# Designs tried in a protein design chat: VH-VL binders against o60147. Part 2

Target 1, 175 residues: o60147
Amino acid sequence: MLEKNKYLYIFRHIQTNQVLLSQGNVLKKTALFQLPYPLQKPVAPNGMRPAKLRKDHWVPLLKVEFPNESMFQSVFMQLLNYRKYRSVQPLTSDLLKLPIPVRRRKIMRQEVPNTIADLADILNKEKFPENSVRLQLSDKSDSEYADWPPSVQIDSEEIKLSRGFREKTTVDEAR

## First folded at step 1 (VH-VL; framework fv_dargistotug)

Design d8
Fold by ESMFold2-Fast, scan of step 1:
Parts: sequence; structure tokens; C-alpha cells
Structure d8 (fold): chain C 175 residues (1-175), chain A 123 residues (1-123), chain B 106 residues (1-106)
Amino acid sequence: as target 1 above (175 residues)
Amino acid sequence: QVQLVQSGSELKKPGASVKVSCKASGYTFTSYAMNWVRQAPGQGLEWMGWINTNTGNPTYAQGFTGRFVFSLDTSVSTAYLQISSLKAEDTAVYYCARETYYDILTGWYFDLWGQGTLVTVSS
Amino acid sequence: DIQLTQSPSFLSASVGDRVTITCRASQGISSYLAWYQQKPGKAPKLLIYAASTLQSGVPSRFSGSGSGTEFTLTISSLQPEDFATYYCQQLNSYPTFGGGTKVEIK
């Protein structure tokens, strides 16, 4: 009934560089379950999901506009699955030799380049129509983490950094 | 031999807690995600969530937040499900299941299952 | 969550019959659907993944088809050992299972 959004919103943490994917321009608390490392101190064994999402700690990384909901859904789910796939890869021996806090910081800092590379890989495999997918980045140099297919058009204007995206968007979501 | 072996059946009173184990062998434990699936008596399969065996971080389905805790002991290739404040409606067989790596053509799926652990909650 | 509806919920058939089970998704799931067989008192066993790919060691009488929102599992010639409950599962989002189809041999 309401117009369906065709945008994927990607956020990064201002300190850790961890990445969250969102179907809307505002992060929901449940998005924190995407993270490989908790942002808060451990809670009791019977504790609930993180009590509060600090929205002011997350800034836009990039926004992807798809021509239709079907393409959006396919890419969004594949990107989520790629992130889950990466999370079960064994740590390299060089990372295992580092103290846990240093190791975690190195892994977290790679989430931005990894997410961008994963997005490009998915778009390269899907063979969408030329210039059908629009990318707008907060920092255009982040596009250099990947080779983009002909289906992708990168917006010359960067997203202004704020506690979210400029435009408000509503998306029907699979539950 | 690639297998998942779960702990034996448990009989508990309401309000107690239970810890179910799932021991992996024959593969690199930290290379595959571990999922938990519940099946109440005479009912179908219900996905509870997964745990990242590399990082130890769990993700819970909406119905399984709070009382349910997924954890690991990577030194013995074992995943654990702990249920606190047990209720009669928690009576079920609990399965652990291994998840394949994602591939864009085939996706992911549960290719290896534990034999199940029956947890009975009765007064 | 994506809901999966299986039909029929119960099926009786004779040995040698061709049996089809349908699974419908509330939203498009591409081909990210698996089928499992569960015998009484046993864990589920993977039969088919990616809607139509047969798992190693599964008899060729089992086949799957479909994409998007409508999927079928077919057993071309039912055998006595096929007495079981069959479940579809989508993995396009956080996993959900269909309600199951119990197959009883007459």
C-alpha cells in the first residue's frame, strides 16, 4: 500500500569502523545483532539485546538505490549472507598472535573495505542493466576498495555526514 | 568422521536452568556457523538463532531473547545452549545444526545436524 | 519473518506413487530454499538445497523445483523408507521452516 523504498543504507561506527546494514534511513536496535563484536560491556547471561543503540555513534557510509524492490531484496540478503560467511572464516596466524584488543581493532577496521568489496562482488555477479544501480558515498575514496560493474553509477556528490541520511525513507521489511 | 554429538536428555523443574552441549568432530569447528533449532512435542521445526564459532557472538531469533544463551568452548569444539528460568512450554527436542559457507548460486543450508537433546520441564 | 506454507499437511500414498509437496513463501526468496526429511525420533536430514540441488547420498527419486515464492519437492516412486515428515526452509532471510508434511505409506 505505501510506496516501497528501493534503498539500502549502510552505516559505520565512528570509532570502531564496524558496519551495519539497514533497510531504512534510521538504525533500529536489532541491527546490533549484525555485529561480530559487542559495542558494550558483557551483560549477565540472561541479559537482553543491547539496551540502547547510540544513533549518534553511527554515520552514513553509503546509500544504494535500486530500480526495484526485487533487486534491492536480492542484493541486501546476499550482502547480509556474505557478512555472515566471513564471520565463520578462521583467523589468520598473524591475527592469532596479537593480543585480543589489538586483534579485534584490526578485524573491525576491515569491515568498511570488506563490505564495499562484498557489495561490488554481488553486483558484478547479478548482471543488472547498465547504470541501473546508483551509489552515493560519504567518502568517494571508499569506492576504490572495489571494481564496479557497468550496472553501477557512482554519484559525484558525497553524503553530508550527520546522525543519519538526509532523506527519510520507509521500507516494507521481511519479518 | 564429520559429526555433531549432543548431550543426553534432561528432566527439570520449572524455574531451573539447563545447559545442552553439542560437540563437533571431523572438521574445523571455527570455520562453520552453528545454529540451534527447537521442536516441541508433535510440532514442527523452529529456528532459534546462530552463533559465530570464530568470534563467539550469538544472534537470537525474536522469540528466543533473554532466557536463552548460546556459547562456545573452542578448545573442545563444543557449542552450548543454556536456558534459564525454565517453563513447561520449553519442553522440546533441541538440535544443533552446522551451516555451510555462503555461495551466491547455492546460498547456505544446514548440512549436518546433532541427534537432538530432549529437555522435559515438569513439576 | 518470511512465512512458509506447506501443503498438504498430511499425505497417504502407495509404494511406487509419485508424490509432490508444495511450499509457498510469503515473499520472494530466489532459490534459497532447502528440503529436509525427518523420520520419527531422528534429526532432520538435508535432501535438497538451492531449491533443486540434490545433496550427496540422497536417492535420485527425490527432486526439487521452483523459484521466487512457489516450490515443490517430488518423490518420483515412493519407497517404504520414505515414511517421514518433510520440511521446507528458506534461507534468504533469518531462517524459517514450513509447517511440515507427514507422508504415510498405505
Scores: ipSAE 0.006, ipTM 0.510, lowest interface PAE 11.6, mean pLDDT 80

Design d9
Fold by ESMFold2-Fast, scan of step 1:
Structure d9 (fold): chain C 175 residues (1-175), chain A 119 residues (1-119), chain B 106 residues (1-106)
Amino acid sequence: as target 1 above (175 residues)
Amino acid sequence: QVQLVQSGSELKKPGASVKVSCKASGYTFTDYAMNWVRQAPGQGLEWMGWINTNTGNPTYAQGFTGRFVFSLDTSVSTAYLQISSLKAEDTAVYYCARDFYGDEYFDYWGQGTLVTVSS
Amino acid sequence: DIQLTQSPSFLSASVGDRVTITCRASQGISSYLAWYQQKPGKAPKLLIYAASTLQSGVPSRFSGSGSGTEFTLTISSLQPEDFATYYCQQLDSYPTFGGGTKVEIK
């Protein structure tokens, strides 16, 4: 059984690198409200199609296992606050010189390194027990975006998720 | 202007392999996913899968795992479809088509590559 | 896997006729449906996306409507260059195409 309240799942969009946070290994449509930039082209000059979560467009970025719900909840809320804080910061002069579509793509591509750096910053501040937090990535090189505290154990195996981001099971794993 | 230009027709024997290319121009190659679509003679369109041009990661439709491989050479803005152990039922026109950021439609298509598998 | 059924598979029409093609999905796909035109020996060309939005450069005689499971493509006054096969496509899930509707001269 996967304990939902002890796991943080982070997903990224395969084209834009935008990031979604989830308490479970299944993304819900409401997660789209986390996005500062819409994924959909306008249907008309002032219109857009209803928001849609295409599960085939989102892949796992990383999975964090906490020893208890209290630690999970603290980190999850802080990570959401970091993302909100970033969204209201003034744009740099370098970004402001770029055409709007180019600027948005550049900002979106930074969400993966930014989210990883934010997670590490939160974990460094919280002073959790040594090896109490397990981090598993889809691409281990992404761990290089940050310096991790002694509380973090990075799993040597990359994430193996299938069918709507659910972990693969075998008879042995279903025990 | 946007163009997707595919390699020429191929005639192969059963058991051989083929590699079809799709060269993109007129846009930033890595900003768009590339899809592969098959059309057997006289039949309709069949989606085979796509490749993420930013990461190189392919996704295959259920019928196209195993013998089919999607790959890229981003230095020349080209996507490839390789089919190994060719069978007669692989005879078809193969199309590449791009899928733009956030879109749910294929706005530009290659001209198609006819692959004929015959003894 | 979402199945798309097009009706009719074949129709004969004359220049100036109003032509209607239907596409039915096996489950709700909201407005995530596109229409393509394919002429013999040519690649498909996008006509309509989001069920009813006309692609830039496509003549205004083409229109799309519908949502959920029932969709239609209409050509208000058929022209000689419109004789082709038309396909619907859903992108609510892994992409699938309808079987096609061949529009040919009567």
Scores: ipSAE 0.006, ipTM 0.486, lowest interface PAE 10.6, mean pLDDT 80

